# VHH binders against Tensin homolog (tns-1): the designs that were tried, part 11

Target 1, 170 residues: Tensin homolog (tns-1), of Caenorhabditis elegans (h2l045r38to207)
Amino acid sequence: MKDRKEGVQVEYITSRLIVLSCTSETSERKFVESLLKASQQIQNAHNKHIRVWNVSQRRHDISSSLDAIPFGWPSETAPSLEKLCTICKNLDQWMLEHPLNIAVIFCKGGLERCAIVVNAFMRFNAISATDDSVDDRFSMQRFSERFLGPDGPPSYKRYLGYFSSLLSGR
Below, E stands for the ipSAE of ESMFold2; O stands for the ipSAE of OpenDDE; V2 stands for 0.75 times the mean of E and O plus 0.25 times the DockQ between their complexes.

## First folded at step 4 (VHH)

Design t3 (from t1 with G50A W101G G102Y; framework vhh_8h63_2)
Fold by ESMFold2-Fast, scan of step 4:
Structure t3 (fold): chain B 170 residues (1-170), chain A 119 residues (1-119)
Amino acid sequence: as target 1 above (170 residues)
Amino acid sequence: ELQLVESGGGLVQAGGSLTVSCAASGFTFSINAMGWSRQAPGKERELVAAITSGGSTYYADTVKGRFTISRDNAKNTLYLQMNSLKPEDTAMYYCAAYDEGYRSYLDYWGQGTQVTVSG
């Protein structure tokens, strides 16, 4: 139980969307060791078809274990709408390149950041897809609500609302 | 023990309406996401409607605008209101309870409830 709680956890949100996370309470030693194990597990399962987006603060460098694209923002603030749009477009483009492509979202310091990105991407897919997977949208919403709640913290709910308005205005 | 008991199925004419329900026990219903799947003869089982613990709803394109999923946490019951029924909706309807994560769910399979739509 403590091992899973104090190390990097791997969670499949959908068959093609993975969240990697650990709490800020995780020691550096445990973080490094569990990240290497998680990295090997994912690479063994998906080979060249993985791409990682690091949405934590830049000070939590994971490049030695995972080749990650930096998309972090300051710890105590919400991301910009432009950053949400950019990451959603990047996730969508990666998944369109090959049916086996897996997107991995990483954050050290809690799952709320991953939840914001997953919720934004779910909303993005609802607009862009002519025939989207109800199972995938349902899975992404369940994950998001677990950390943001159905209403979410007011700041996160407002930003996601603005994002949806921006997408609808296209 | 985990139990999901579906009911409310039956024979209905095309264009008609029907409500199926699922009584849940053996777990904390209010914190679990729930869904309805169906299986017609010779076809794979498909998810048609789902609802999160917070009340967000999801529908397959084939039923969107016609079906409404809802939950009553006080009664530990899940509902699917089916309107404008078509012969293509004929299937055995199953409910499911989901835990957190994509591959985490209470995969108890009930007996299902048969819905038959006459042409």
Scores: ipSAE 0.196, ipTM 0.648, lowest interface PAE 5.4, mean pLDDT 78

Design t5 (framework vhh_8h5u_2)
Fold by ESMFold2-Fast, scan of step 4:
Structure t5 (fold): chain B 170 residues (1-170), chain A 121 residues (1-121)
Amino acid sequence: as target 1 above (170 residues)
Amino acid sequence: EVQVVESGGGLVQPGGSLRLSCAASGFTFSDSINAMGWYRQAPGNQHERVAIITSGGSTNYPDSVKGRFTISRDNAKNTGYLQMNSLKSEDTAVYYCAAYDEWGRSYLDYWGQGTQVTVSS
């Protein structure tokens, strides 16, 4: 085991999908400092072409620093199928509005919430997938497996199964 | 120094089999964050992905090799493998091992020098 990175981490899942994550073990001071730094980093890299969805607990500092859209749910419960469908549609719509648009998913604590959204979005996109999207789907799957593996919440995996059935059951 | 070293390439007849190995040094395969893959390039062609395996054990293959190739990894030995069955002449290429550091990002950090696979009668 090695010391883990502190504060808000910026991770590019694909060239157009970013996860901003922060563990519950991070101090409040370190969180606030790194949140502002992460916000500056992504704004400097992508200008007006970023939009952030917060899938963790709503906080004023997160909403203000990231202009984040609140899409969270309680950490001990799976998201509703309606919420998964809505966020996937919103991510897709944002990315369709401009080729430079970057979608950002934020989670403070309970990183499985970012993972389930990334996995749901991968499944959502698979319905009309093209060859050039294959690498993006691979990257999204690999990210989600870090948190939705064998020791992840069984309810999340079951709910993703329901989501896939809903999408394919047209 | 961080490096990966491929081995196991050679000349085989169509329908034959080869097992490629990829030994990593200067870094360890993490159980949580690392992925590794095999890529190939034939003369005049672009690089193409042949197989990927994640730390969680998920694998993916393009249709051109699916059912014929199997990727695996041994994290304790810091080694990856590609089992290649039912080889065809179009599989002739230099095969490269690649390791993702901070997987989930859209780039490959470490590539080996490659090992030649030639499939001919």
Scores: ipSAE 0.000, ipTM 0.134, lowest interface PAE 15.1, mean pLDDT 76

Design t8 (framework vhh_8h5u_2)
Fold by ESMFold2-Fast, scan of step 4:
Structure t8 (fold): chain B 170 residues (1-170), chain A 121 residues (1-121)
Amino acid sequence: as target 1 above (170 residues)
Amino acid sequence: EVQVVESGGGLVQPGGSLRLSCAASGFTFDYTSYAMGWYRQAPGNQHERVAAITSGGYTNYPDSVKGRFTISRDNAKNTGYLQMNSLKSEDTAVYYCAAYDEWGRSYLDYWGQGTQVTVSS
């Protein structure tokens, strides 16, 4: 009767950047079961070349499936500029370590949390953009726009503006 | 003043080699959180990363230079290097060194002013 997709969803934003998301209304049982399935899918595709950043408000117990780095912030606030800089540099560093390395951004709650991180990373990479990165930038932009449009949190857009000003001031 | 300074550019014939150096001042690689990258910009609007190295020594290269370029670092000397072998005319560009806090505890990246590499017969 309901058209909503339940459980953990896997989306490739670029060939090396994955968003792993789950709604806040997903039951714990469905969350655990679908996370195990998604984890197996990602591990089968990428072996040990995966690293996960958990941008949810709280750290979820995904350590039995995926080793996740806690990078969350309170649900009622935008991430700080320091946090946006930190995660962007962490993502870039991971991708620098090996050409097969895949970054996974995880959120249980809202896709807008993944979207602000993806958009910030796109802006961060504009400083070092190559011809090869043009398609990746476009893909990241299109993904982020789905969740940071008129229906997205206004504070997220404002902080992305601050982040761009920070990046361009160098 | 915090800065990085490139050196070692010049004119070389196709198939030749050059080693670029990147000297850091105002900060130290002794605190092992800084990553380094080499970037180039050819005449026109192309700006691309050609090599990167983490504080732990892991390296990454685009396919265009893989097997020909080698990035390295000497933390004790606050210096990074780019060894360029089997140079091609399409490698002609201004080469820039950049350093940034690997863990993002600083908002600032440090970029050099660039050094010209010309590959011509």
Scores: ipSAE 0.000, ipTM 0.178, lowest interface PAE 16.0, mean pLDDT 75

## First folded at step 5 (VHH; framework vhh_podentamig1)

Design v1 (from s8 with A59R; at its last look DockQ between E and O 0.15; V2 from the best seeds 0.00; counts 0 for: pae O 11.2 > 2, unsure alone 63.6 < 65, placed apart)
Fold by OpenDDE, look of step 5:
Structure v1 (fold): chain B 170 residues (1-170), chain A 117 residues (1-117)
Amino acid sequence: as target 1 above (170 residues)
Amino acid sequence: EVQLVESGGGLVQPGRSLTLSCAASGFTFSINAMGWYRQAPGKQRELVAAITSGSTLYRDSVKGRFTISRDNAKNSIYLQMNSLRPEDTALYYCAAYEDWRSYLDYWGQGTQVTVSS
């Protein structure tokens, strides 16, 4: 059976990492409407333990309950390694503050930017992760590779390789 | 109407092998990406293996034991499961993406795999 997706979708990458996004074909009206619904859904599920990182263009007409941290960069481009490192550290810090905290990566107009962040975060966690995070890493890998490719485009592979090197102090 | 039909599940002893098949029908375009998921009782559905354009992805716990393959002509994927373990027991689902970069579009009904002595 086909599962039709319309509007902003809530996707749990892990139990604590959520991606919010929609296709570029979604009308602005539908986007806003579905975003509000998605926001309510996440709010109901996680209450005060929610923090949102917006990796797309800043929006002001979003529910105040999801006050997103602006980390946006242009579509079809890569963020600076510094920005990527910063967002990973912020994600990690938030998740370490409380075990019930969840992180939401929000992006309007596709999931590629989300995939970059999730992949980076996977790599970030790899340097500090424990055995109980293996499944989460796999889920992050699956998601990121879903959009970046199992091997990733050469450019992205190199870019993320540089990021890994940065994380390792190289 | 697009349908995914899984087959090949069953009850086996640990160390044995099974091959799962998933056949897609009613789809006018070639499947760009397909995968196998599984859900054990009381657990969340999890990706086991995926394949796209000949590239594969595996869960760490199944690497070296499971092999996913695809037949584009048949719009089908297969999961060769060797050295099965009790922890592999689950309902296995076939998933198909119209586009690898899109959300999941299609699910099968699932095929039960039980590994028990």
Scores: ipSAE 0.000, ipTM 0.272, lowest interface PAE 11.2, mean pLDDT 82
Fold by ESMFold2, look of step 5:
Structure v1 (fold): chain B 170 residues (1-170), chain A 117 residues (1-117)
Amino acid sequence: as target 1 above (170 residues)
Amino acid sequence: EVQLVESGGGLVQPGRSLTLSCAASGFTFSINAMGWYRQAPGKQRELVAAITSGSTLYRDSVKGRFTISRDNAKNSIYLQMNSLRPEDTALYYCAAYEDWRSYLDYWGQGTQVTVSS
């Protein structure tokens, strides 16, 4: 996996949280074939315990291959805080429903939207934190810092800070 | 070659303190995340404390007793362990993660902490 750059990439953020993504530069043929491979890979590993949220543009091939829930917003824009809250609640409820449940965040067009959702979910998860969740929060923090670390856009960091304040009621 | 060297472990009585140190060397990039893990005999390795560019994280069972800190100039982290309990007995590992790689991590060989009367 470390040597693959084109096509749909599968990345486990935690043992129960997967990011599926590809760049906009991926050819349509490569996208379709790699999407099918990625879909089969996660289904073979996790079977009926998979739920997929698509945070990018809705497409027929994504819907048919992944059974993805549409939750996207335009690239280069911020989602509404209500949308972030809703997806975090849905992710949390899915994860709580069964210990084998795996959440998948899909984005065609880079990792930025996935990073925003993963960071938001990390902050959401921290409100109900337990010892069992600290490893997962560390993994989510590391992933999100690829895009939102010291060199990341300050406006997104402030936005996610506002999200944390909303969650805590401050 | 990347190396992580832990030190500061030992045998101590319950209620006493230890400070663990971990020095990272051989990196050509800045390290953005480091952490302390521990493994007791017969148990899985678990995260104890971690430090990133913007946050610290602690396992609830050590929160308030342990403090992680980092010296970025030395690529080192420290774990101040106060009010030690017998259940803190474990082999403590330092781990480091590079900021541009998703799937690589680095581990030290570990330093033993034993808390007993």
Scores: ipSAE 0.221, ipTM 0.670, lowest interface PAE 4.6, mean pLDDT 81
ESMFold2 (binder alone), look of step 5: mean pLDDT 81; pTM 0.814

Design v2 (from v1 with L104S; at its last look DockQ between E and O 0.02; V2 from the best seeds 0.00; counts 0 for: pae E 10.9 > 2, placed apart)
Fold by ESMFold2, look of step 5:
Structure v2 (fold): chain B 170 residues (1-170), chain A 117 residues (1-117)
Amino acid sequence: as target 1 above (170 residues)
Amino acid sequence: EVQLVESGGGLVQPGRSLTLSCAASGFTFSINAMGWYRQAPGKQRELVAAITSGSTLYRDSVKGRFTISRDNAKNSIYLQMNSLRPEDTALYYCAAYEDWRSYSDYWGQGTQVTVSS
């Protein structure tokens, strides 16, 4: 995969939405070491205003380091519509509770599942028509397009179409 | 000492508009975010709108009717409330958060908004 780096990477998608990810090729030792470093980085930056959703396989070290909410599904498969709707509602609720609240999407095993959630959240919030919200939605779109390009799993693209249809009432 | 001073509340008829103002003073740190909360009698306090340097956030029931804005030079926020409804009747509080690394939260005393015929 192009642009890969070993270890957990921290990327701000918007001022309030962070993706934490690592490739499946990352060694176990480097993963644990970089996970602790990333956890410290975001806690130092955002303190009590962090909530993490893990969209990959549940692991003890992820749970203990990030206090992550398990929301994962198997790599290269689509999540249920109910699961996508639930995480979008949870993200929205969290951000509504406090203006400084930061949502973090975590995935061990590549960026595709993170991109699905970010894209789903962007579509979920498209009903919110403020100019500031539009800028954030464009940032989320650019992120998801970077990782759900033409060679992305076809099941994810089809699934996002179903989710979009659900949101539009079609 | 940090002070938040709300103003602009009052009694108005349904369908009218009000503008709430909140000025923050006495702070020694950068204020990263400010917002408006409201509390109706017997109900829990709820976030109405908030603003940071990069985003705005609105409660779903006020989207399209309320607009939050910020004057960074005065450390002030404003809430333009259009098409007011009786359900908007509440005590409106200003809140400020010093820095995204700060542990301190600041609240005003509230300004009453009453929407009644």
Scores: ipSAE 0.006, ipTM 0.286, lowest interface PAE 10.9, mean pLDDT 77
Fold by OpenDDE, look of step 5:
Structure v2 (fold): chain B 170 residues (1-170), chain A 117 residues (1-117)
Amino acid sequence: as target 1 above (170 residues)
Amino acid sequence: EVQLVESGGGLVQPGRSLTLSCAASGFTFSINAMGWYRQAPGKQRELVAAITSGSTLYRDSVKGRFTISRDNAKNSIYLQMNSLRPEDTALYYCAAYEDWRSYSDYWGQGTQVTVSS
């Protein structure tokens, strides 16, 4: 499978939303090496229009390479609704600031946490959705369901439901 | 070889209903995202409805009127279109993604839907 590649992988969810991740089995050496490579790839493509959100453990090497914003939470757990709301707002603000801005969601140790953020961001965008954004929502939905399952596992389904309610002011 | 074959289009009056069908072959249907797109004359192709791993997504203008569904046993997806409007007039395409990581679509030949009084 394409997801079995060792090292940090670059995946475009949309034209402006990128996910960076590597498996937990990736050696530290390979991680650092591939991170640098991925960083260079993204920098070459988008230059100063890059912002990275780290949803895994805080690391200075990631910050130095990509100037990552720390938003991490433990694997196999859900972030607080407040944190999730904050990251969505930050993503949205960055995207609105300049049309060439791209957002990178980074997670060391799998894509599940990235999927949570992407799903939340999809829901966030849906409250102000326009017809021209439906393709991006579709891409985000496909990605999130790939790793969370349809509507996510039951616990996350409820969680994301609460998040949606929060977004709607309920 | 991936093949998508649409059917069910036609000419209808406003307020009427149509059901589009798409038969897919050449890939593992159950693990692919599928969708319906449409292209009106002079306009760009646009997503109408999509179905991923059982979940659905709709264009805002068709919400409440259109329903996308899938039958894995028949390797088919469907688009039930109710309360059709003249602005729904377009060539409707069935689309499939190669896999979860693919953003390249496979396309059918399309089926024409015309809504006119």
Scores: ipSAE 0.019, ipTM 0.366, lowest interface PAE 4.5, mean pLDDT 83
ESMFold2 (binder alone), look of step 5: mean pLDDT 81; pTM 0.815

## First folded at step 6 (VHH)

Design w1 (from r18 with Y99W; framework vhh_7qbe_3; at its last look DockQ between E and O 0.01; V2 from the best seeds 0.00; counts 0 for: pae E 16.7 > 2, placed apart)
Fold by ESMFold2, look of step 6:
Structure w1 (fold): chain B 170 residues (1-170), chain A 122 residues (1-122)
Amino acid sequence: as target 1 above (170 residues)
Amino acid sequence: QLQLVESGGGLVQAGGSLRLSCTASGFTFSMGWFRQGPGKEREFVASISWSSGRTYYADSVKGRFTISRDNAKNTLYLQMNSLKSEDTAVYYCAATSPWSEFGRDSYQYDYWGKGTRVTVSS
């Protein structure tokens, strides 16, 4: 008798970066139905200029409508710094290859892992780019701060600080 | 270019029902209905998400109006029941840009129909 946030949700972080996620509370039936619908709509809108990274644990019980690259790690854990660097390099390479290319970060089980990746990519871009990415970096910061803001878990903030240091060639 | 065409408006007695339709000329994202009554500013009525089917309603119509869509026909509907004189307005169909978040605010919608007139008489 209550409206709930069920099913796969689509959010543009920037004009070229999409987060595609659902909560752990989403039923399996609703997840499958909404994922197929979301993947079809994304694919129809952007043709084959889409690449999807799954940052949650793998799932093999869906159709192949959404061709997702597995980069996931367990919930409530941090990825290795090597994995995080690899994801950021992969995203950067894709975005630079063609101006129409769209990156989609997919997570089943909440937005925390998506926020970690988006924040990491923001930091990656700050080292690799300047003017062309500034507005996008603010958008990524705003999104990630909903989960990693000043009152968020300090361990993730320190972890992402270590990531930035690694990128600078400590 | 995306075009939105409303239909189904007309004269009804208070307490009656109407069903509005809005047909899109191509693929659309989230859509909604707005209305402008005599001497009033345009106001939100209802909206529906393209991906999840999540809906929002203005408090003034909740429980009486139902928004729905048929993606196969590129058509948005508004079932209006228990109509009141204050529902008299021109009703506009609206759609968001691709991948934009939908909501209750007109600035979120980039595409608009020309409107269909609904008059509720007593």
Scores: ipSAE 0.000, ipTM 0.106, lowest interface PAE 16.7, mean pLDDT 76
Fold by OpenDDE, look of step 6:
Structure w1 (fold): chain B 170 residues (1-170), chain A 122 residues (1-122)
Amino acid sequence: as target 1 above (170 residues)
Amino acid sequence: QLQLVESGGGLVQAGGSLRLSCTASGFTFSMGWFRQGPGKEREFVASISWSSGRTYYADSVKGRFTISRDNAKNTLYLQMNSLKSEDTAVYYCAATSPWSEFGRDSYQYDYWGKGTRVTVSS
């Protein structure tokens, strides 16, 4: 994490799932510059098939400019299970609408938020019998573990248990 | 500094067609067209999202106008069909910024072209 580049970074978790992230330490100037560059990159690659989910809480203006779906939650808290389920369904629906559609999860600061969503989506796909490849699942897991740890803290494990129960209807 | 340059305006007969172009000097987020007719306020015409390609149209131009963009050329287009005298106006290209909001209101766009004049004769 220390060697992470300053500014907005584009990371392909899968061929259709992108994390557009920026550390909280990034200056506003650098953020804007790198956001433009990153957005252009994504636009060039996936023109008209892009949907952005903003999981950042305090960048509503950016959400608007990015035409992003606001999905932030209060700082220092976990998202509600309902919110997490909703974002997973939204992602899935968008991905199913067209094979070329890609999903962008945007986060400025608190990159753990992206990890939470990606991990949840991985679990969602597993239950919904989505035809995701083993490689995609592995990639999502690896990304999540970068920020949440291999097992996550005990509280997070409990949280995931509840989420899984919600998804399965149990 | 981002610059927008419109082109394609001119004189056209009612019922005719015209295609406007707007070339941006660099990357833009969402873009739109506005117009200002004689003695009228500037009004929204159409907009297009940079990401999804989602489009919005004023009710007065729906079914007649089509907004599109070529990202490789940094160019925005407005195909205008079945033109009416009421469409006579200066047409402005506009773009959003990281600090602006995609929408239908002029204040939501930070960058503006100088405009291109469209005159529809009866």
Scores: ipSAE 0.386, ipTM 0.745, lowest interface PAE 1.2, mean pLDDT 89
ESMFold2 (binder alone), look of step 6: mean pLDDT 85; pTM 0.877

Design w2 (from r18 with G26E; framework vhh_7qbe_3; at its last look DockQ between E and O 0.01; V2 from the best seeds 0.00; counts 0 for: pae E 16.3 > 2, placed apart)
Fold by OpenDDE, look of step 6:
Structure w2 (fold): chain B 170 residues (1-170), chain A 122 residues (1-122)
Amino acid sequence: as target 1 above (170 residues)
Amino acid sequence: QLQLVESGGGLVQAGGSLRLSCTASEFTFSMGWFRQGPGKEREFVASISWSSGRTYYADSVKGRFTISRDNAKNTLYLQMNSLKSEDTAVYYCAATSPYSEFGRDSYQYDYWGKGTRVTVSS
């Protein structure tokens, strides 16, 4: 988006779900500096209750040094449904371990991959969570819609439809 | 420049316990403990990741030592239980740079404390 700031941005999707994202146009220097800053910010707020899932393609760069949980796939591609299911389960498990645990979705590059995960997690929670707040769902939906629809690629809608079918056993 | 300051070392009897602390002057993604005994090379003890929560332990300390972090205090801990004479060493706190991968090897850590001495008497 044109108004997005350079560097790693911290966005709270829900009180416990955070997206760390960085545009591909960000310089490596700015990326490193802003990632450290963003990480410090999250640390100050959540201490030891932090886990980071990396949905970026694995590279031998600072993304590796972050040591985020690797769930990455190439840009402009869709993850396997199995991978998507796995990440949702991992997120859910972590969130259930402690009420103060927060999940960070990290992506070096476009936000589309984050949007896919957030949308999938929303759908996952709809079938598994007993106490999913309407506000959280709405927030996840709004975030994902920024990138996936209604003006997003139709292929993503179909893909997420397939994911929903998988979750429901249909 | 990142500074690491260890504390908590001392003399302890075999079978005893000790807790080491390391305070970092600024944020780090990964931290670990190394030790160097008399006449020995520096060896890995334990490490902990900020983002994944993964921990590594040397085989010689597994089940006895526990590494943990208090991020609010920028402090790394090493709880050492069931100490043995072989655990006698200078213990060093270490941290990775943003360009180093998390792991067990000393070359992955760019920042080092001055060390704290642990002596286990029989």
Scores: ipSAE 0.765, ipTM 0.882, lowest interface PAE 0.7, mean pLDDT 90
Fold by ESMFold2, look of step 6:
Structure w2 (fold): chain B 170 residues (1-170), chain A 122 residues (1-122)
Amino acid sequence: as target 1 above (170 residues)
Amino acid sequence: QLQLVESGGGLVQAGGSLRLSCTASEFTFSMGWFRQGPGKEREFVASISWSSGRTYYADSVKGRFTISRDNAKNTLYLQMNSLKSEDTAVYYCAATSPYSEFGRDSYQYDYWGKGTRVTVSS
C-alpha cells in the first residue's frame, strides 16, 4: 500500500487553488482523521481567506468542520452547464475580492469531479475571467489532464467543450 | 490568427516510413494529428500536451507512429513507421489553446490545417 493514497489529500493546483480529495475506498475512520488534519493545515496556512466548494455528496462533517458550500452532484455524472458556470463565477468573484483569497475544491470519492471543476475554471479564465494568470491556467490544465487526458472519459471532454462554447460572447 | 500548414505527405510502399510536419504561424499550442480515410470519419491519430509534453496515441498507431515538436521552429512532427495500406488518409494538424483540455475528439480542437495526403500502396 505504499503507493496507494489513503485519506484526504491536499494538493495546491496554483498558489491560490487547492484540491482536497480522497478515494471512494478510503475508510470512514481514515477519512475523518485525515479531513481534520487537512482542514487544520489549510486553516493554519490561510486562516479567514479560505472558501470551500464541496462538489461531492453533502455530509454534516464537511459543512460543519470545513464550512463547505454544498455544490455537489452524483459521482460519474455531469453537472448542469449552469452549475459549472455558477461555481466558476463564484470562484472568480472570490479570487478578485482579495489577493490572499484561496479557493478549495473538495470531493470525497475520487478526483473526477474536482478535475471537471478545475478544467471548467481553467476554461472560464481563458474566456471570461476578469483577472487570470497564464501560469495558473497551465497548472490547472496539468492537474486536469491527470484525469481528463485523451484516455479519460470522452463524454466529459465533449461536455467541457460545450461549456466553453456557452461562455463565448460574454 | 493561428495558421497551420502541413507538409511531408506522399506515396509510400507498405512497411515504409514517412514524416509529416506541421508549421504553426504563431504561438505553439497543445497539438495533434487526425486523419480521414476514404469514406470514413475524421479520426484521432496522436496528440501532445503543451503543458506536460505527454504524448497520446490511437491504439491503431501505437508503436509505429511518434509525435514530437520543435518549439523553436513552431513545428509539430509525426514520424510514421511500418506503414500499412489502412494508414492511407488525409492527415490534419490540429491545435487548441494551451489552456484548453484536448483529447481524441475533433470538437476539442479550434484550429485546423488543410491536410496532407498520405497514400500507402501494396
Scores: ipSAE 0.000, ipTM 0.174, lowest interface PAE 16.3, mean pLDDT 79
ESMFold2 (binder alone), look of step 6: mean pLDDT 82; pTM 0.851

